VH-VL binders against Eukaryotic translation initiation factor 3 subunit M (eif3m). Designs and how they scored, part 5

Target 1, 160 residues: Eukaryotic translation initiation factor 3 subunit M (eif3m), of Schizosaccharomyces pombe (q09722r188to347)
Amino acid sequence: DDEQSFAFLLEAVKMDNSTADEAVRELVQRAVNSPKYFFFDDIVTLPPVQQLEQSTLQLLGILSGGMTDDYVSWVAENHAHCQHQKFDEDAIARKMKLLTIASLATQAPNNTLSYGDVAKSLKIDENEVELWIIDVIRAGLVEGRMSQLTKTLSIHRSSY

## First folded at step 10 (VH-VL; from v3 with light chain T94I)

Design w1
Fold by ESMFold2, look of step 10:
Parts: structure tokens; sequence; C-alpha cells
Structure w1 (fold): chain C 160 residues (1-160), chain A 118 residues (1-118), chain B 107 residues (1-107)
């Protein structure tokens, strides 16, 4: 299936630095567009991937350590690149919101992340925050407990 | 209220380097997502984009002018600086700085006219 | 580079007229297009972004439409203060490029 073929492709590129350019580009395109793939350090560090275009490497760097604002700034200058590479701008925007919450969770003092801080970082209405937190937990990036009373996420573990 | 203002020489000689400063208020280059760009307009002619600089120091240049342009910022002074080397009479234009929001120029300075002549 | 061709280059119209200005891109720009108004001796003013979104503070008589390569700015009822030159600009690809302008003169 798509998950098994992606895992095989990733392992093939990891095992052989001479992997054909088409396969490397397919790996990147599928990873970037996938709603289920989040760990871009595993891809960015691969020698064949490091030979790709600077715009692509910038995006992979944002996915491995940036936040939503980094992506919004980058995409404003790279719409044509995304179209040529078949990068789904909206799928990446969603992924960046989830990764941003995961990054905030890792940095949260006292393992408590306020809904207000999430809303500010994602530039969304605070009443939308709970849906995004549910999504980041379902993605396996954060473990924690939401509180309606305090409007916070109490963090038990962050994988990102 | 967002404002931008261009400053620099009104007259430069051919081959000299032009330095323009954009001073702005109502926003900061320390704010994530903020960007400022430069656009010029020769008298009676269409607008031409020159360069953008982002809060994170990412820089983008018009490829036709890439070797002649340098953009930089001084966050503490709320300033963006454009330098353009090897000026020629065809570079005579009004030079604008403008803020970018989501890739579009939403606030512009009044412009500064630069004439390139002997 | 993406060439932006505006039509017409100039027009004369009466107060109250419906005015349309077209902008043709040399390739698809996926609605990454802005419209600016510029009055003589003044800086451009953003009217429309993302092809059809009205900028805050811009009168509702201005609207934008189009997709692909073909885009239109419409002024539904021309006012005396709308005497200006109008420019389209694509934000899809570097370099950002502007159309040649359409000068609107009030009869």
Amino acid sequence: as target 1 above (160 residues)
Amino acid sequence: EVTLKESGPALVKPTQTLTLTCTFSGFSLSDRGVAVGWIRQPPGKALEWLANIYWNDDKYYNPSLKNRLTISKDTSKNQVVLTMTNMDPVDTATYYCARLDLGYFDYWGQGTMVTVSS
Amino acid sequence: DIQMTQSPSSLSASVGDRVTITCLASQSIYSYLAWYQQKPGKAPKLLIYAASSLQSGVPSRFSGSGSGTDYTLTISSLQPEDFATYYCQQSYSIPRTFGGGTKVEIK
C-alpha cells in the first residue's frame, strides 16, 4: 500500500547514496505531502537529498525545525517551485500547524501549554485550538490532557 | 498606524553606488512573518520589483539586477537598506519601499526620486 | 519571467460607468495576483489581493475576478476620485512582475 511503498522507498534511499534522482524526488514529494509523515530530520540528512534545489532544502529545513511563520514566509516566495515539484501547499500548511504545536509543547514551562499561546502562534481564533490539539495528539506528536477549565494542555510527553 | 519613508540622495552620477534607507513605524522586523521590499518606477513607466527582506533575514532579488543589489536590515532602528551598484541613467526612477503581507505589498512609502546624470 | 499584459492601455469613461480592466499573464499564476491604484505623484495603493480579495478600506465598487492567465479588475460605478492608473502584479513567481498599467480618465 502507500505506507509500505513509502517505507520501502525511504529505506532504499537510506541504504544507497547512488539512488536515482527520480526516486529521491519522489521520496521528498511523498513525505512533504503526506498527512502522516512528520520527522524530516530523517530525510534532510540523506546525502542524495542534500543535492536537491535550494528552495526544496529550505522547505525541508522548515519542516524539520521551523514554525508556521517560517513556512508562510517561504511559500510567499515559492509558489511556482511548489507547483513544479507538486508540493501541496495546503497539506504542508496543515502539517506546519501540527509541528508548531509540537514545538511549543516541547518548550512549554511547567509542561503546560496555554490555548492562548497556541492561537497566537498559529494565528487562529482561540476557539479553534482544541481541534488542532486533538489532531496533534492523534498524530502521535504530543501526549497530554486538555482542560476546558484552565484552557491549557498538560503535557505528558512530546515526541518531536 | 503603519508608515514607511524612503531617504537617500536625489542625484547620483553614472557608475556610483546608490544607497537608500527605508525607515518605518507601526511594525517591527523582530515580528515573525514581517517583510519589506523595494520597488522602483521610472517617470511615466510601469513598476519594477527589486528586492525583499524577511524578518528572519531571508533575501530575494530580481534576477535581472541580482549582481547590483544588496538588501539589509537594522532591526533596532526599524530600517531596511538597499544598495544598487553601477548606476546608469536608465536607473532614474522613483524608489519605493513597502511592507509585504502574505506576499502582497499592503503599505507603501511616498517614494524618493533618484536621478542618475552627470 | 512572467509577462503581464494589461488591456486597455488607457480609457475615458463617465462618472457612474462600469469599467473593466484586464490583465493577461504569459502563463498560469494560480490567482496570486494583486491590483494597485496609483494617482499622479503618489505611491500605489493595494486594492485587491489573491485575485479577488478586497483590501481593507477599499470601496466595495472595486472587485477582482479571474483564474489561470486571465484576470479582471472591475469598478462597478466609476467615481471622480477613481481617476488613476491601475496596475496588476503577479506574486506567483520570482521576479514579481507588474502589468504596463491602464490609465483611467474621467470624461
Scores: ipSAE 0.747, ipTM 0.896, lowest interface PAE 1.2, mean pLDDT 92
Fold by ESMFold2 at other seeds, look of step 10:
Structure w1 (fold): chain C 160 residues (1-160), chain A 118 residues (1-118), chain B 107 residues (1-107)
Amino acid sequence: as target 1 above (160 residues)
Amino acid sequence: EVTLKESGPALVKPTQTLTLTCTFSGFSLSDRGVAVGWIRQPPGKALEWLANIYWNDDKYYNPSLKNRLTISKDTSKNQVVLTMTNMDPVDTATYYCARLDLGYFDYWGQGTMVTVSS
Amino acid sequence: DIQMTQSPSSLSASVGDRVTITCLASQSIYSYLAWYQQKPGKAPKLLIYAASSLQSGVPSRFSGSGSGTDYTLTISSLQPEDFATYYCQQSYSIPRTFGGGTKVEIK
């Protein structure tokens, strides 16, 4: 299926630095659009990936360590690039929200992340925050417990 | 209240370098997602985009002018600076700075007229 | 570069008239389009972004529509303060480009 074929493609590119340009571009396109792939440092550091267009390298850098605002700024200047490369802007926007919560969780003082801080960082209404937290937990990026009374996430683990 | 104001010379001789400063208030380039751009308008003609600079120091230039333009920022002073080299009479225009919101220019300065003549 | 062709280049209208201005892109721009109003001696003012979204503080008589290459600004009932030049601008591809403008004048 698509997850298994992606894993084979990633391993092929990791094993052979002279991999054909088409395969490298397919790897990047699938990783960027995938709702299940989150760890882009493994991709951005690959030598054949480093030879891709600067706009693509900027996006991979945002996915490896940036936040939603970095993506929103980048995409505002790169709509045509996304169309040309077949990058799904909406899929990436969703992924960036999950990665942003994971980054906030890693940095949260006292392992407590407020719903207000999430809402501000994602630029969403506070009443939407719990659905996004459920998604980030389901993605395996964060473990923790939500509190409606305090409007916080108590973080047990963050692996991003 | 968001405001922007352009400053710089009103007259420049051909071949000289133009330096324009945009000073703004009501927002900061330390705020994530914020950007400022430059646009010019020759007398009686359409607008032409020049360059954008983002809070994270990403920069974008009009390709037809890329070798002549440099954009920079000083976040602590709420300033953005545009430098354009090798000025020519065809570059005579009103120069505007403007804030970008999601790729669109939502607040503009009043503009500064720059005339290039010997 | 994406060329933006506005029509008409000018028009005369009376207060209360419905005014329609069109903007044609040389290729698809996927609704990454803005409309600006500019009065003599003044900076442009953003009216519409993302083809159809009304900027805050802009009267509801202004509306935008269109897709692909064809976009339209409509003023449903022209007011005295609406006599100005209107520009479209695409934000799909670098460089951002503007239309040539449509001047709306008093009959």
Scores: ipSAE 0.776, ipTM 0.904, lowest interface PAE 1.0, mean pLDDT 92

## First folded at step 11 (VH-VL; from w1 with light chain Q27E)

Design x3
Fold by ESMFold2 at other seeds, fold request of step 12:
Structure x3 (fold): chain C 160 residues (1-160), chain A 118 residues (1-118), chain B 107 residues (1-107)
Amino acid sequence: as target 1 above (160 residues)
Amino acid sequence: EVTLKESGPALVKPTQTLTLTCTFSGFSLSDRGVAVGWIRQPPGKALEWLANIYWNDDKYYNPSLKNRLTISKDTSKNQVVLTMTNMDPVDTATYYCARLDLGYFDYWGQGTMVTVSS
Amino acid sequence: DIQMTQSPSSLSASVGDRVTITCLASESIYSYLAWYQQKPGKAPKLLIYAASSLQSGVPSRFSGSGSGTDYTLTISSLQPEDFATYYCQQSYSIPRTFGGGTKVEIK
């Protein structure tokens, strides 16, 4: 399926640093657009990927260690680049929100992440936070227990 | 209340370097997602975008002017500085700084007129 | 570079008239379009962003519409304070580019 096909492409580029430009671009396009791929350190460090356009490298850097605000700023200057590279701006925006929550969870003091901190970081209404936390748990990035009474996520494990 | 104000010389000689400062209040470039840009308008002519600088120090330049422009910021002073080298009489214009939020210039300074002549 | 062509370059209208200004982009800009008002001797003021979203504090008689390459600013009932030059500007591609302007004169 598409998941296994992507995994084989990624491994092929990892094994052969002289991989053709078209294959490297396909790898990046599939990775940034995929709702299931989250670990961009594996891609950004590949030598053939480092030869791509500066705008693409900026996006990969944001996906590997940035927050939603970094993406929102970048895309405001890169709408045409996204169209030309066939990067799905909305898919990436959703991915960035999930990655932002995962990053906050990893750094949360006492393994407790408040819904207020999530709302502030994602620039969303606090009443929307619960659905995003469900999504980040469904994506396998965070494991924890939600509390509506305290409006917190108690973190058991973060994979990010 | 968001305000921006441009400052710099009113008269510059050809080949000299122009330095303009934008001083702003009511927001900070530590506010994530915010940027400040520069736009110029020759007398009676259309506007031309020059450069943007973001809260995270990302910079974007008009490609036709990229080798002449440098943009920088001092977040502690609420200032953005534009430097344009090798000025020519065709660069005579009113220069504006403006806040960029979500890709659009939502607040503008009053502008400063820069004349380039001998 | 994306060229932005405004029409008309100028127009005269009476107070109360409906005024329509058009902006044509040389390629699709996916609604990444702003409209600005500029009065003589003043800085531009943002009216409309994202093609159709009204900026805070702007009177509701201003509206924006369009898609693809064709965009329109409408003033539903022209007021004396609306004498100005209006500019469109695309935020889709670097460099950001502005239209040549439409001067609205009240007569």
Scores: ipSAE 0.803, ipTM 0.913, lowest interface PAE 0.8, mean pLDDT 92
Fold by ESMFold2, look of step 12:
Structure x3 (fold): chain C 160 residues (1-160), chain A 118 residues (1-118), chain B 107 residues (1-107)
Amino acid sequence: as target 1 above (160 residues)
Amino acid sequence: EVTLKESGPALVKPTQTLTLTCTFSGFSLSDRGVAVGWIRQPPGKALEWLANIYWNDDKYYNPSLKNRLTISKDTSKNQVVLTMTNMDPVDTATYYCARLDLGYFDYWGQGTMVTVSS
Amino acid sequence: DIQMTQSPSSLSASVGDRVTITCLASESIYSYLAWYQQKPGKAPKLLIYAASSLQSGVPSRFSGSGSGTDYTLTISSLQPEDFATYYCQQSYSIPRTFGGGTKVEIK
């Protein structure tokens, strides 16, 4: 199945620095496009991955520790690269919004993240914030309680 | 209100280095997601993109001119600087700076005419 | 580099006319396309981005359409202030490239 073959590819590249270029590119493509893969430190540090194009390495760095605005700026100069590498720009944009919320949650003072701060960081209407927070929780990146009356997320745990 | 203005020499001799400054107001390069770019237009000819610089200091250059161009910013002065080496009469053009938002040039300066002649 | 070919290079039209300008890219650009208006002695002004999205403050008589390699700017009812040169520009691939322009003149 696709989960098992992805796990096999990842382990193969981790175990063998001489893994074929095609397999390394398939690993990266599947990771960036996957709605379920979020931990890019595991990929960006692999020696065969470090040999890929500078544009790809920039994207992996953004996925590893950046915010939505970093991706929006990068993709504005890299549409052709995404088409050539078969990177799904929309899937990555959605992933970056989830990762941004997870990063905000980790840094939130008093473990309380306001919907206003989320809306500002994602550049979305505040009315859309609850759906994104539900998605971050369902992705397993953040655990917490939402309050629509105070428009905040009280954070129990952040996995990111 | 967003404004940009180019400044620099009107006349440059062949082989000299051109330095152009874009001074802008109504936005800052500390604003996340914002960029400034340079575009030129030779008299009666098409526009040609030169370079972009982003809020996070990422830089992109036209590959045909890459070895001649350097772009930099001074966020505290609201300035972007373009340097172009080894000028030639073919580089005679109006030079514009423009703000880039989401990959498109949404506000432009008035342009400055640079003539390259002995 | 992606070549952008505009057609026609010039046209004459009367106030009230419907005007269409086409832009052909040498390869697919996936709607990463802008349209600019430039009047003599002035800088270009952004009209349309992302092939069909109207820039803020631009009159609704301007519209953009197209996909793949073929893109169109339409002015539904030409006004006196619309006599200018129009340029398309692709933002798909580095270097960004512009069309050669279409000059819209008074008949």
Scores: ipSAE 0.794, ipTM 0.912, lowest interface PAE 0.9, mean pLDDT 92
Fold by ESMFold2, fold request of step 12:
Structure x3 (fold): chain C 160 residues (1-160), chain A 118 residues (1-118), chain B 107 residues (1-107)
Amino acid sequence: as target 1 above (160 residues)
Amino acid sequence: EVTLKESGPALVKPTQTLTLTCTFSGFSLSDRGVAVGWIRQPPGKALEWLANIYWNDDKYYNPSLKNRLTISKDTSKNQVVLTMTNMDPVDTATYYCARLDLGYFDYWGQGTMVTVSS
Amino acid sequence: DIQMTQSPSSLSASVGDRVTITCLASESIYSYLAWYQQKPGKAPKLLIYAASSLQSGVPSRFSGSGSGTDYTLTISSLQPEDFATYYCQQSYSIPRTFGGGTKVEIK
């Protein structure tokens, strides 16, 4: 299946630094577009991945440690690159919002992340925040408890 | 109120280096997601994009001029600086700085005319 | 580089006329296109971004349309302050490129 073929491709590239360029590009395209893949440090550090275009390496760096605004700025200069590489700009934008919340959760003092801080970082209306929190929990990136009364997320675990 | 203003020499000799400063107010390059760019317009001719610099210090240059251009910023002074080497009479133009927001130039300075002549 | 071809290069029109300006890209630019107005001796002013979105403070008589390679700026009822040169600009690919301009003059 597609999950198993992706996992096989990732392991093959990890084990063999001489992997064909076409396979490396397929790995990156699938990882970037996948709604299920979030841990890009495992990809960006691979030697054959480091040989790809600078624009692709910038995107992988953003996915491994950046925020939504980093992606929005990058994509404004890279629409053609995304089209040529078959990177789904909307899928990546959605992934970046989830990764941004996960990063905020890891940094949150007293394990408490305010909805206001999420809204500010994602540049969204505060009334949209709970839907994004639900999605980041469903993605397995954060465990926690939402409170609409205090408009906070109490964090139990963040794996990002 | 967003404003930008270009400053620099009005006259440059061939082979010299041009340094232009964009001073702006009403926004900061510490504001995530914004950028400042430079565009020029030779007299009676079309606009030509030169370079952009982003809040996170990412830089983009017109490839046809890449060897000649350097863009930098001083966020604390609300300034962006463009340096262009080896000036030639064909580089005579009005030089504009402009704010880039979400990929589009939404506010422009008045422009500064630079003449390259002996 | 993506070449942007504007048509016509100039036109003469009367106040109240409907004006249409066309911009043709040398390849698909996926609606990453802006329209600017420039009056003599002044900087360009953004009118339309993302092919069809009206910039804040721009009168509703301006509209943008198109897709792929073909884009259009329309002024539904020309006003005296609209006599200017209009430029399209693609933001799809580096380098950003501008059209050659369309000068709209009074008849």
Scores: ipSAE 0.793, ipTM 0.911, lowest interface PAE 0.9, mean pLDDT 92
Fold by ESMFold2 at other seeds, look of step 13:
Structure x3 (fold): chain C 160 residues (1-160), chain A 118 residues (1-118), chain B 107 residues (1-107)
Amino acid sequence: as target 1 above (160 residues)
Amino acid sequence: EVTLKESGPALVKPTQTLTLTCTFSGFSLSDRGVAVGWIRQPPGKALEWLANIYWNDDKYYNPSLKNRLTISKDTSKNQVVLTMTNMDPVDTATYYCARLDLGYFDYWGQGTMVTVSS
Amino acid sequence: DIQMTQSPSSLSASVGDRVTITCLASESIYSYLAWYQQKPGKAPKLLIYAASSLQSGVPSRFSGSGSGTDYTLTISSLQPEDFATYYCQQSYSIPRTFGGGTKVEIK
């Protein structure tokens, strides 16, 4: 399946630092496009990955520690790079929204994240926030309880 | 109301360094996603992009001029500074600063004419 | 670098005319294209972004269209205030590049 073949590819690149350029690029392309892969420290630190283009390394840095606005700024300067590398700009944008919520949740004072703060950070209508929170919980990045009455997420656990 | 204004010398001698300051209001580079850029236009000629700087200090330069350009910001003063080294008479142009939004320049300063001549 | 070729370089038109300006990119730019208007002694003004989106405050007689390498700015009924030079600009690839301009003059 695609999940098992990705894990195999990642382990193969980890084991062989002389892995062919095509395999390293396939690993990165699949990781950035995947709706299920979120922990980019494992990829960005690999020696063969560090030999890739600066634009690709910048994207991996954003995916490992940035927020939605970092990506939006980067992609505005890198449309051609994404086209050449077969990076799915929209898939990455969706991933960055999930990672941003996870980052906000980790930093939230008193383990309470307001829908207003999420909407502001993602630059979306507050009415859309609950769907994004459901998605971040289903991705396994955050555990918590939503309240539309208080328009908050009470955070039980954040694994990002 | 978004405004930008360029300031700097009107005359520069060949080989000297040009320093231009863009002072703006109605937005801040502390606002995530915001960027300011520089564009020049030689008299009677087309526009040429020079550089831009983002709120997160990411910088992008026209490759044909990269060795001569430095862009920086002072967020607390609402300023962006462009430095261009080794000026030559061919660099005579009107220099504009502009706000960059998703790759497009939506608000422009009035421009400042810089003449390079001995 | 992506070369942007505008045509015509100059045109003469009367108030009320439909004016069409074209911009050809040396490779596909995926609708990452803007149109600017510039009057003598003034800064450019953004008219159209993302190939076809009208900037706020721009009259609806301006429209943009196109895809791939071929893009068009249309002024449906030319007004006296529209006599200016028009530039396209691609934002697909660094460096951002502008077309050479199209000067729209009064007949």
Scores: ipSAE 0.712, ipTM 0.879, lowest interface PAE 1.3, mean pLDDT 92

